# Ledger of designs, part 19: VHH binders against Formin-H (forH)

Target 1, 361 residues: Formin-H (forH), of Dictyostelium discoideum (Social amoeba) (q54n00r34to394)
Amino acid sequence: VSLNEIIDLDREFELLLDKLAIEDPIKRKQMQSLPDISKRTLLEQNKADIYRTVKHKGPIESFADVKSVISSINTKHVPIDIIKTLRIHLNTADRDWIQSFLDNDGVQPILNILKRLERNKNRKRKEHSILQWECTRCIAALMKIKIGMEYIASFPQTTNLMVLCLDTPLIKAKTLVLELLAAIAVTDRGHGAVLTSMIYHKEVKKEITRYFNLVQSLKIEKNAEYLTTCMSFINCIISSPSDLPSRIEIRKAFLNLKILKYIENLRADYNEDKNLLTQLDVFEEELSTDEQLNSQQGTQIGIEDLFSQISSRVTGTPSQQELITLMTHFQRMSSSNLGLGVWTLYNALANQLEDELKIHP

## First folded at step 4 (VHH)

Design d02 (framework vhh_8k46_1)
Fold by ESMFold2-Fast, scan of step 4:
Structure d02 (fold): chain B 361 residues (1-361), chain A 123 residues (1-123)
Amino acid sequence: as target 1 above (361 residues)
Amino acid sequence: AVQLQASGGGFVQPGGSLRLSCAASGFTFSDYAMGWFRQAPGKEREFVSAISWSGGRTYYADSVKGRFTISRDNSKNTVYLQMNSLRAEDTATYYCAAYDSRGYLSPSAYDYWGQGTQVTVSS
């Protein structure tokens, strides 16, 4: 039988999830519910990595050429045409060229441009908007290749500058940024970076709470593609953690912002939009599933599971040394047989500190 | 018009197996979660099993967990309940129902209900 475009895409995407060894039903469902454009982007990224590994470019893309390109964008005044040329090249360059670009800190000049544009936001000109857009598209081009995605996910400055673009009035730009952030959020290292970037967004934009502007956009914006992408992004950041407590904590922020009322309104206003309804269903079904699991098992996760999660998030960061120090204190307390009282005192101090710092779950 | 047609019920001996089917029409089946409920004579309707819109998640009442398996075929607009190791206590009229993911295991949460199919487990 002849297959249509949708059937072919879903089939190929299932095979990709198998190749990536994504076994968690929650994570797998979230990825399966991504918009077609996001699925195609991930498939293209994997195909590009395979293609670039076996294809060899001509002498034009030598190491000397890479350094020359980086030098040309590492100036105080970068012409828009140079950034456009770079974006086009990043979409076609082989893996070896991209690896050399990343190894020689080629991303940093792009981030410096975005940082300068944020400092000068009160003096917005058409040229500033175009330059910001082209820099964001360069990041998008890098994310089409696995090594570029990994680099961007591991570099918090990138996601911090990307979230500042969410306040642009251009719906197309907001949609692209949310799509890119969602793709980053489904990776282990990228999830933490995206959560941190949303805290940064709150601080820079002076939001009452994290995600306030994002959730309000579900009421304000009337573009179905944007709304679908926004819900997909929200679903990705909630469902990416494999552990129940983390998902409950992240979801609580959205529930406190009354997202369920906006979802009810979106169902009424967009009753025949299959893609949007799918994302609304994902949110509510994941909530239902987690509430059921929470009531059956309690929130008492094992010590080993908690440690594994903390360790995986902290290992390789500056915080690793502090975690080792904290665990050394706990090891000494456990071997001293001091009893329950000392642990409850530590918990009381931790609760007070979290209240003072207003740490959001 | 929305229709849910349950079938596959009948008489079976204790320890036997039955497969129930529920054919859906009049709505976009792949956007809805599906559930099975049962009602024995003189008792209230109780939850048996549910399956998410994609088939990626399943839920079971404690009384049937390990014995019953829910599945769906979105290409055929059909949900199935495979019932193994049947007991006399499983005797009931079985109903299929659809909901748009807003409901949580409650009969009142489901948007559409089918006509039941009778299952009798006796020697």
Scores: ipSAE 0.000, ipTM 0.115, lowest interface PAE 15.9, mean pLDDT 77

Design d03 (from d01 with Y99W R101K P106E E108A; framework vhh_8k46_1)
Fold by ESMFold2-Fast, scan of step 4:
Structure d03 (fold): chain B 361 residues (1-361), chain A 122 residues (1-122)
Amino acid sequence: as target 1 above (361 residues)
Amino acid sequence: AVQLQASGGGFVQPGGSLRLSCAASGFTFSDYAMGWFRQAPGKEREFVSAISWSGGRTYYADSVKGRFTISRDNSKNTVYLQMNSLRAEDTATYYCAAWSKGYLTESAYDYWGQGTQVTVSS
């Protein structure tokens, strides 16, 4: 177009040839004689790879063999390019290939990358965010087919590492993770996995309470798409259980974090955003409906009634001695000056165990 | 400018056949893998088929496997989708897409074409 633009293009292309270590005068001249459009295309394609540490990358055709693919990603240092290529392949591979990938523990290397990134999160921050994004997209690709979704929902290790990505400054990665977790949470098997993952998130991120960082993001983030997705995820995790007590219990965690105040502020700040307002309405309408249903089911059950029900089922069974031992622990605890905190801790542990045993999924 | 021009769509009865073509320009076609995606009204974009840069490897969605065949002609910068035994469920706008071998942008594919409409109806 302009002479300065042409000179800048030729200079940039010369630097690209230097970075690719192309020293052969004949090859260099052939590449320098390419049309401007071809030079710009090559520069754009190689912009992300200009500083890569791997000189030789495999062609996309090498992805036919499942075991070779898994071997290529099962190393201590996996180049971002290889993960990007894997993501594309996962989006295009047939069901039989994906099944073989899952059966040969192909997900584990991706999880190992996410685990290493969390361990080293204070290093190379931009590189970490991009790699988290690409790994998350690989998981998203697997979830597009039934067998992949079933695998992800069945193994809490995957969702546990996905939630760690919520701490990324990359808003599109946070949004994608929440979209995927919401999709998992609406499945029977996946709901428990997501609940367990939020406990894991609390432990790793050292949150004061479960969901603290998630609820705080409703105040901090100014991206309407993210806020809508975040509210949608919260609504999915609360509404997925068919039983009223489970919905009340989960919602209570959010109410205790003053989510209603944040919803009030979001309505004021985003009064024209139809999608976000819909998710805010869903939260408040479900709350109102469940409160009405709870008042209609006014069964006041006391400690003695609960114990009577437990005792009648357990007395005379092999479990009787374990119940006596458990009650003895509670008796010692009630006789101590430990207070409310220890009862709350036992309830948290019991909820986790019930989720693992699928008693109250 | 990079361009992908999809063509060959139209109306066909169930059991019929159509061949879609995607003509590429503005990039080194032989360095790119090519794919076909489709989008039916009210549904998200779905993968249909892909072919490696050399044509040595092909990939198909389960729903089209055995009925559709992808091919390419690097001398003509064109990728083709031969669609046989068409069903009403194949009704969609079909898009071609390109990605470079061993290097990918943040998009799932580097370049996307305009769609061509396929309608299968009696």
Scores: ipSAE 0.000, ipTM 0.085, lowest interface PAE 24.0, mean pLDDT 76

Design d04 (framework vhh_8k46_1)
Fold by ESMFold2-Fast, scan of step 4:
Structure d04 (fold): chain B 361 residues (1-361), chain A 123 residues (1-123)
Amino acid sequence: as target 1 above (361 residues)
Amino acid sequence: AVQLQASGGGFVQPGGSLRLSCAASGFTFSDYAMGWFRQAPGKEREFVSAISYSGGRTYYADSVKGRFTISRDNSKNTVYLQMNSLRAEDTATYYCAAYGRSWLYSPDEYDYWGQGTQVTVSS
């Protein structure tokens, strides 16, 4: 008698991908195309790891009661194994369970762990990085469903704590954080939250300007996946607004940090990396497109930019004092009750003089 | 199973209008950027338009800017392409595609593709 057990390998493997929070359809399709032997190996490895974690490392015993799960993670000293077990569960939990978790402030204990890690940086550095990584993966699992993404986009405290993870030495954690922030940034509510979080990052890390450490990482880091993700995050925050002025304003911060020079260096160092080169191309093409659109709007020069151009050409020259005197006349004029009429008179006189000198505006 | 069902194609005279629809199922639609591509007989597939997950950002090929408008309704899991001032050169099979990696909007990187809908601009 031959006993043949028909195992629905593809169905079991699909459930494993759900359990591991592999919702990315590209990664999911790649994994589903693996040979049967590889799929069986991964299933057995995952079963063994879950068993070890549950039986020998004191993880959460039951997920039936959402409030008991939250209580298990809402302690001063949460073991890494409990957070790992929570992450695995969040990847497979149904929408109703996740909704209950969000409604009962289940995210707050995770945020509290991230706050404590930022406060106690010198306490067991290796465990610090691993716990930061596992907490970030819990947030990632929540973001894979619409209600979790909406929750995270609606609470700026979450994005503020996520950006603090950008200073971790663990490359995979920085990469994941940037992927998550990029996903949040392409939503209308989330874009503002991400921009605000980068201001918070500047304040906490005492950066000279917003994005300084992020742009500097393009020079320092040698991991192609990280560099690609970093460029894609920058592209997302710049291109998310539908209006041209917002895109120009956000991009200006990066241009002022000499990002174009770093892009040139990355093209030389990573000449054959298609994914990175694509993100560099996106940055330069969007810049070119927006500059073309901006040139179609008429006068692009605001009062501050125009003054900056004049002062840079005149400062340190014999004409500097004359400019100061002229500006003093304009200051007095702006304080008068004469209004528009005085400005139009000065413009008429300037036009007459320029015509006599053959200088045209 | 993931499905993208494109519809709304047909015959139209030059200067006319058509609205294409792409109904999505089997994935979380609001997590995906959506794109429209077209392929004329004997030519390679070309990019037409793309829209971000929220609808906050849109992209257009130079050949269709000002004439075509992409939009989406996440409550209906549907992306639309409004085509105005149609030309003979717009004759092609139109495909919708979904991209799950929010950070890469390259036409060549789309994860899922629909069966397509034929648009013929004659006369």
Scores: ipSAE 0.000, ipTM 0.123, lowest interface PAE 16.6, mean pLDDT 77

Design d05 (from d01 with Y99F S100T R101G G102R Y103G L104Y T105L P106Y E108Q; framework vhh_8k46_1)
Fold by ESMFold2-Fast, scan of step 4:
Parts: structure tokens; sequence; C-alpha cells
Structure d05 (fold): chain B 361 residues (1-361), chain A 122 residues (1-122)
């Protein structure tokens, strides 16, 4: 690929950040450091949304009945050609068709196929690898349109099943899954979903800690493209939040798993792989930058200190009653059995509101 | 247009020093990692040194480690190669190249510029 094409991508992405009103310098810098695949995905999502406002008939008109299409893939044995044809159609279908597909749970049969293949991977034929690859490409096709990306980012069930694919022996498929999860993680709503899904992955796979298998793959896998994509995903998940405390917290999980030792080993083993070295550099340079920022701030603000600051500014004002009401909502959430997912949802809503009101950290 | 212009080459005696410069234009320089490569007559192009987008990481070929220093000035859109203790074996045309320092998935340097000739002889 031409260096001019890469430069054009970065400039176009800058314009997208302007259109999305991402004004926080830290958030903007983090977004600009995203993998090319993530930038292309966000750009294509924006372009697809504009394009799909006008009805566009797909070239495969045999897929006129959405419910029949979904029924054809919701079987015990799905021919690979049907999934390939679905993938092609998803790339060309109009917005109304895609919306109907999502509304009728068209994603779920694809996820069920992935779950079944993962469960039976050691007992079935090489057809499983091809089918897994095609299903992952169907998800990729859906993510090109805004409504598809928003659907996938909004439903932890979808990202939960995607993360289970990370343990597949098919390098190409888990590489693509990491690319898609990275693209989801760079959105504010999707970041929370991916974090929640990694907790789910820990529970299902019986990991000692969240991210254990992911970090171990940096030692085990010998595929440079996979290693580069894995580091890129880790960088996205850490650097997506504009909030320094969030980045420090997420990064600590990886530091505790001795990722710096694995990075050292990867530098030795892949000393001429500039793409991998770039992702290793991103991790360590952002760590250094954040450590420097943390040292300059001096004060770690805890929950009690934050509440004291809010309370002192709000008590005696008309906003006092609204704060009491908000705290009552939080008290109910803390006593519920809904867990981390509800807190991340509230944080996503707060982030969206703050962006609209231009109240950036 | 994207442009990488290498300069600062010339004739120098063994043990001498030269400073190469690569002036970049047409892109956001601070977002890109930069590298130096060289090609001696009749030989393949080889890696010499690289510097990350921020300047925080540097890389050197074993043959130049301890003698050459790569640096950059993002305010001037320029990358430098300070070459000390030059040897006859360092005689080559030196090229600078750019690749993204963040999220670039392709491993090849695309634009090489004109190059600058370095000749080390008595």
Amino acid sequence: as target 1 above (361 residues)
Amino acid sequence: AVQLQASGGGFVQPGGSLRLSCAASGFTFSDYAMGWFRQAPGKEREFVSAISWSGGRTYYADSVKGRFTISRDNSKNTVYLQMNSLRAEDTATYYCAAFTGRGYLYSQYDYWGQGTQVTVSS
C-alpha cells in the first residue's frame, strides 16, 4: 500500500473527528493512534450511513424475504455457500434490509454457528475453519454500516460470543475478531461492551484474571500479523478512554500479567517487523506519557473526595435535589445483581451527554 | 505532494563524521515513524536506523550501533542521522523512509526520496 494512501486516511480521519465533535485533545490523540483498520471501519461506517439514507437495492434479489434468509441460517447444518452468499449480500443490502435483519435477530444464528464451532472444534472437519471465517466476515460486513456497528456495540451477547472465538486455533479468524473488537472498543459505547465481554470470557474460560489468555497468546503465538493485531487491540482498549484514571486501571491489568516482559521478548524475536515494533512502541510510549501525567497531577482522587467536591458545589443550589435523586439511582444499582454492565451503560450515557454539552475532562 | 528529501552526504575520510538530514513535507510528520536505509553499489538495500513517531524509541543495525545516532525534530519536520567513526564499509547512498507510528498494518516503506551519497575513502 502507498504511503500517500495512508496519509490520506489519517487526514480523512481527522475530518471525521471534527464532524463527531471530539474536542478533547487527549481523546483526539488516542483516536488518532488507532490501528488503520479501526480508522477505516469508522470512516466506512460514516460513509455507509450517508449512502444508506437513499434506498439501494442489493444485486442479490433472491434475498427479498429477510425472515426466510434468517431461517435458512438458523439450522443444525448450514452450508458454507449460504453464509458466503449472505456475506456478499450484507455488503450490498440497503439500510431497510439491514435494519429488518437486525430487528429479527439475524445476528443470533451467526453467533450460534460460531458458538457451536468453538464447542466442537476438535471433533469436526476443516469446513469449521472456513465457516468460522465466513461468519466473522458477516459480522465485519454489518459493522460497515452505522446501525450494524451500534447494534453490535450495544448488545453484550454479540461481543460475548465474539470473544469466545479468541481461543480458536484458526489464526486468521481470531486475528479478524481482534480487529473487529478493536474497532468496537474505540467507540465510547463499544468500549464498555468489550470490557464487559472480556469479563464474560474470563468466567467462561475459567481464567485466573481478565485478559490472561489474551496476554499468554503473546508468548504462545508465532504469527507476526496476529501478534501485531493483538497488541493493537490491547492498545485500543487501554487508550480509548479520555480519562487518565481509566487508562491507568485498564493498563494495570496488563502490567500485572507481565506484558512488559513479553514485549521485551517480542522485540528480540521480531526485531525487523516494523508493524509489530510500532504497536510495542505505542504501548510503552503511552505508558510513559500517562505515568508522567499521573506524576504531574500528584493527587489520586477517590470516590469520597469526588463526592465532597460535587456536594460542596451543589449543596444549597437548586441542583441539590437532582443530585440526591441521582445518588438514589446509584444506590439502587449498587444493591442490584446486575453487575458491571449497568455501571458501564450509565457511564456510556454520561459520556454521550457530556460530548453533546461539550463538557470534556 | 508527499516529499522526503535526504541531504548532507559527501566525501569524508575514515574516522570522520557526517550529519544527514531528511526533510519531510505533505503529511503530519509527528504521526509517522522514520527510518534510514542504505544501498552500496551492487548490493541490496539494508536497514540502518529507525525512530518512533514521538522520538521515544530508536533502533539501529548491529553494524552501526554505537557509531550512529538517529534523532528528529517534529517542529521542523526533519529526521537526522549523525554518523561518527565512519568506515569504508559505510560508503553507500542513504535513503529516508516514512511509515505510520500508530496503527500502520503494512510493513513496507513506500516513499524513499532521492537519497544522499556518502563516500568514505582516503
Scores: ipSAE 0.013, ipTM 0.355, lowest interface PAE 7.2, mean pLDDT 78

Design d06 (from d01 with S30D Y103S L104Y T105L P106K S107D; framework vhh_8k46_1)
Fold by ESMFold2-Fast, scan of step 4:
Structure d06 (fold): chain B 361 residues (1-361), chain A 122 residues (1-122)
Amino acid sequence: as target 1 above (361 residues)
Amino acid sequence: AVQLQASGGGFVQPGGSLRLSCAASGFTFDDYAMGWFRQAPGKEREFVSAISWSGGRTYYADSVKGRFTISRDNSKNTVYLQMNSLRAEDTATYYCAAYSRGSYLKDEYDYWGQGTQVTVSS
């Protein structure tokens, strides 16, 4: 890897932030701290959008008609060569063609193939893994253009099927899936979708907690490129939120899974792998920075903190619905211009009830 | 006015060490990546090293890897280049440069400083 290529990445990414009118210095610095994979993905989207303003017929004449393309992939037995041809065309088609492909549900046949592969549990067959790989590459091609990324980020069925592909024995396919999920996670809509899809993954794969299989892969897998991409994905989902509480909450899940012990082992086993060491450093540096920021904000109890504590205690209990009803009453009162007196009255009633029930503050 | 003031050059024997400094003023230093370039007499200007705006990422030309270390102090608006195991071929005028917007073209930087001469001779 050329040092000029690395410098070009940082320079191109700064130009992208300018094009997106990201002028807030704090947000700009946060985005510049994103892993290289995330930066490359965002840059590819911008480059693809520029390219797609110049109308080109695809390299293959048979793919000019959107509806015939969708028809050819919307069958129970799709030859892998057709999927490969689709991937090539998706990488070169103009914006209008891609928009028509999305509008005519062109993604759904690809998702149907991935669903069929998951129902067929014969993961030992090479053809199964290769077809999964080629379908993932079609999704990657769509994500290179903004309208494709927005479509994929907006439909949780897509990210749900992508996370199930992490179960594949084909390391390059698993690596690509993590790269794509990281790219989705750094977008505003996509971050929530990826987090939700990881909950879906937990339920389908019967994990004891979210991210369990992902963190275990840091011990099991011996491929440095995969390990680097996995750490990059973890760093992306933790660092994408601009607010400190969200980052702390997401990071807590990984800390509870003893990720710091795995990071220590990876440092020992891969002591000369610069790319992996960089991602391990990013995790630990961001942890340290956020712990410092959390300490500076102090332990002042705010409304959000109090509600979080209440919610965690009543969620999943019979009291949850009563809490929702009570909050609905408070929401209406806050909208009514009745002022301080009403809140004071509720506090007086609550104090009296607590005294009668012998509940101490 | 924007100013990048390089200093710390001089005469040194092969195998010796020098530390270059570049003091920046007139712009928001923390928002800029910084780089060191050098130009020997009769040769093109070449890249030596760069450091990201935060100091979290560093880059080195193959010819200086393991011998030179770039660092920055954002509180002092200064970037440094520690040069160890100097060789005759390191003889050049060293320039510091700042970039925030960059370009796809190799020589497009926002600001360039005056040089500091480094001579490695026995």
Scores: ipSAE 0.000, ipTM 0.131, lowest interface PAE 18.3, mean pLDDT 78

Design d07 (from d01, 15 letters changed; framework vhh_7aqx_2)
Fold by ESMFold2-Fast, scan of step 4:
Structure d07 (fold): chain B 361 residues (1-361), chain A 122 residues (1-122)
Amino acid sequence: as target 1 above (361 residues)
Amino acid sequence: QVQLQESGGGLVQAGGSLRLSCTTSGFTFSDYAFSWFRQAPGEEREFVGAISWSGGRTYYADSVKGRFTISRDNAKNTFYLQMNSLKTEDTAVYYCAAYSRGYLTPSEYDYWGQGTQVTVSS
């Protein structure tokens, strides 16, 4: 607030003398006899000190100590104002601060809040939705930088709790969750985490099939921004894999849920919504393109194309030497007099490992 | 103010190489997928290759597979077609094209360059 807005200068100056603990009647009278300009100058100097003190004495006293920030949010009942303050800070914090926050397990208290909200969802519904929204915005802020995105993409526990938020009545929160999951799904590390989390969602929500509730929301929800984001998420999860078989397999799940009929209905109901129409176009265009590619490749993908994709992902990583070792084993197998049986055994072992690791497209 | 500008075309002998570039402006490069098409005299435009908006996925026509490579440089707002082992039947006007494959973006029409001539002599 400007000093020009202080209507009662003498009253404000009395409050300043009280704050400074000036109790001597003679000294107090001398201070009160100062010219108005001097009184305003002293108020201005102390106003800067008051704002500095109030800012420091906010709900989170200091952001210099990351562990203190984490402790302030790691309580059984976290005030919404503390989470809002954290969200604002996460949007402006430098990389080193965010790295320290991640290293000291700062995400876990946010996840614990989301877990408690899911457990107690029948209680204080309005407060529940607002806190869920603010927690989701904290995750969004972390994902704006590469280290935060990589952290969230690397730990399925994070995406598992994010997908549980999809049953929230707050359309804004549901929409943001899908936007964040879509962003994770387009990353090399995050695609598998999102696929695994959708299996977890099916198990927890007791869905008939994976993606059932998500696809049903295209029929039930009437919010164009939500519908656009939902289609965007579906498009990202299908189109992120570079290999044609993975895209076909993922898309098959949605086609079996009759998504093309829902797309037809959405085109009729939202014929002027450019953003939604774009996402519907993307789904159908990718389907058409992949069908053309599948026809050009027959029912098989070339070995050279598969190896080029693997090589580009592995070159320059610690996995490069392991790939060379694996290729050496395959070279020996190609010289084997055992023929098809050896390759079939390798494929069976690979399938078992993929089942164990949940690496199914 | 959307613009696609091809460069790198010209005359080359059979067995030679050319690299075509397409420099773009007026949109967010990372939100777009890119393709190369070609048109020989008296023929319709045919697909040559494409690169996805979400990463290093590439697609090629059977006639160019193993000889041509498409790539993109997001920092330069430019994408490329590296053409190796050129044949006389590769003679055509080459067009670059962009279409929005991103999400939460309004529906966009395909953007096309003006074309660049590639002539392969025997």
Scores: ipSAE 0.000, ipTM 0.145, lowest interface PAE 11.5, mean pLDDT 77

Design d08 (framework vhh_7aqx_2)
Fold by ESMFold2-Fast, scan of step 4:
Structure d08 (fold): chain B 361 residues (1-361), chain A 123 residues (1-123)
Amino acid sequence: as target 1 above (361 residues)
Amino acid sequence: QVQLQESGGGLVQAGGSLRLSCTTSGFTFSDYAFSWFRQAPGEEREFVGAISWSGGRTYYADSVKGRFTISRDNAKNTFYLQMNSLKTEDTAVYYCAAYDSRGYFSPSAYKYWGQGTQVTVSS
């Protein structure tokens, strides 16, 4: 590619980072150092008009009063047509209208519908899927502008309900949900929410391990657009952390589920699909790069990186003093004449505690 | 034109110190990561150390960790390798390189290289 194409890509990617509310200068520089293929992948996932904030007011006069709109959707049995009308309006409403909608808890009725559908999933399936689809499209419309994206990324109940929609038979709804989750996962606050939501998905769907159903869908689904979006989501969740140990741990879950075998099969079955092949290339390129980094760092650098991650998550929280106390105990153990056995005992106790608390990587 | 130029090599006795510099031109220095490699007589080029574009992350080969420190000065478009407690086995031609997004540790991942500077450590 030409230098002008690279400059245009970098500029568009910077605008995407702004849209996704990625504020950390260090993380922004890390993401700007991603391969061109990874940047194009993230841009393709977010094919909304990144050069516009929606300032055009909708032509629908009945939507002038935001509180009345919210009251209309805040009932036990909301007709699908009302949600469709809301979705259309959310796509055309100006920033001030959307801000008012968010400030008056307009998202909560949509989440209540999704929660009710999950509780009632044993009933008639077609109406369930259509209503899930329209509610998901309302969330998508809100995420078109920065304020809506920031709201959704900061509200963990939203991503928890979105991941439950992944078991829908409606392929276009699965695809949209994965696109939205990928967009959330690349934000600083949203990545943790998406990781937590995938644990929630495992518990609710009783998966053998986290991501099991997602990875199995790469084998069973025959829709190229879905497969591309699914791989894109996986790439986003792995590549979002700026630190190597986090990427290695997240990727390990997928490698243990034999994702490389499925990638090989997808290359054979979809050999002319440029978009899907790009996502498969991104996964393998990032894996290769991180394996090279990991092999050169060795065990000693890995320990420092792990502590750095723990410290950054705990510093400034009520848990900081407890971490200092725990590290002081470890310092005393390391200076003793006690060998491997003491560390092994601590690891056994930690494993037991993690099992009791259901802590997953 | 993109250029990388090493300086600071020379002869030093075991236990001594040297500071290598790599001055760059022809690109936006602050947006690139950099590495040092070395090549001893009859051996392949091996990784020595790397520094990220921000300077927030550094990586070292096990053989030099704790003895060598890589750093960068964005205002001078220059990055450095401080070599302490030098050993005879550190004798090599040292090369600086600019990262092209595909791993810090493979020589083939780097498009831009310096000419190399000789470091000789005597016993």
Scores: ipSAE 0.000, ipTM 0.117, lowest interface PAE 16.8, mean pLDDT 77

Design n01 (framework vhh_8k46_1)
Fold by ESMFold2-Fast, scan of step 4:
Structure n01 (fold): chain B 361 residues (1-361), chain A 126 residues (1-126)
Amino acid sequence: as target 1 above (361 residues)
Amino acid sequence: AVQLQASGGGFVQPGGSLRLSCAASGRTFSDYAMGWFRQAPGKEREFVSAISWSGGSTYYADSVKGRFTISRDNSKNTVYLQMNSLRAEDTATYYCAAGSYTYLGSRDSSYTYDYWGQGTQVTVSS
């Protein structure tokens, strides 16, 4: 910690007090006398708002030339003010401007910023969190119109970078990302992208199982708006497929993470929150309906159906090569003279591994 | 489902030109991004070029950038690959593919594409 760092903190805190319109001399002196930890905490909560008052190297001078705008954000070191100005413009631009922006690959520079922030996460300063937030808000602005939503749903790198934002401590950012992912997931093309991105999230964040951190947040987070949005996202990802087997398979991942126990606790803790209760009701009602339909259609499944389900979950993910290797082992064993005994041995080993990993069907 | 038919391949001398066509049949052609991939004898399949669903964004492998041009005509449900200044290294079977960028890969990954056409052979030799 250095004197220069302390002076920087006091300067930033003064800007926050200006931003909050705290002009009473007595109140201002009281707040200025807060411990540094308290000042840093308050700055963290309002970091996105502070950047609106900070003067940096100029914003984008003209929006008449779309390619010029894209060039101004397609640089190695993009000022936060430029991304903020772009975000404001994207919220007000007409359809023709947005179409030109998308057609000239305007989203790619934003994704490149998010990639650099993730690559440098261990050396990431708090200013990077604001840049990540502003980039995510640019994506949100694009998704407010149909052409932007369709473009983003068709580009898998976007959802891959968006899911990495789910682990941010900023509750508003988590909520926004889940809202955007839910909107993408209800589209036919976007559903597959979101499913694949959640596998990517598991691999990057070293989760035990896909959706682990997401489901755990239902226990940890105490923000009703976040909890409602999280349940809504889960409901969207499960219910978007029109076919029963897909819905059962996706829901199984959540049931294995004991989501029903968390839903019971949420009902107790938030018994007057109509929006949250509606999302909890949707989860349980669709589960009940699908279980009834599954019982009526029979539970016996053939080898080809099982493989189809496995393939749809794994194809296009980092785990695809491991599945190919595993199937190659099975192909070689099927041509062997070892018979039933080897298959039962594999099953016994699989059962033991699943018990150790706490995986339940 | 989308069915794709690639055509326009053949024999050309170095420095020559060819135009490949990929005709799509089926619903919603204009909703799909389109890509061209190639596979040379004894080599893995590699990305060549891609075009967005609207035709506004185009992408090229470094080995073909400046020589090849991808385009599409949504009214004819057809994608084109104009190949100029052909080299012996361009000899390969060329495949067209349709996809929605819904997989973990990028536009230059074969995993991104759901539907594939049959190949058309391009041979660049003197």
Scores: ipSAE 0.000, ipTM 0.114, lowest interface PAE 17.8, mean pLDDT 76

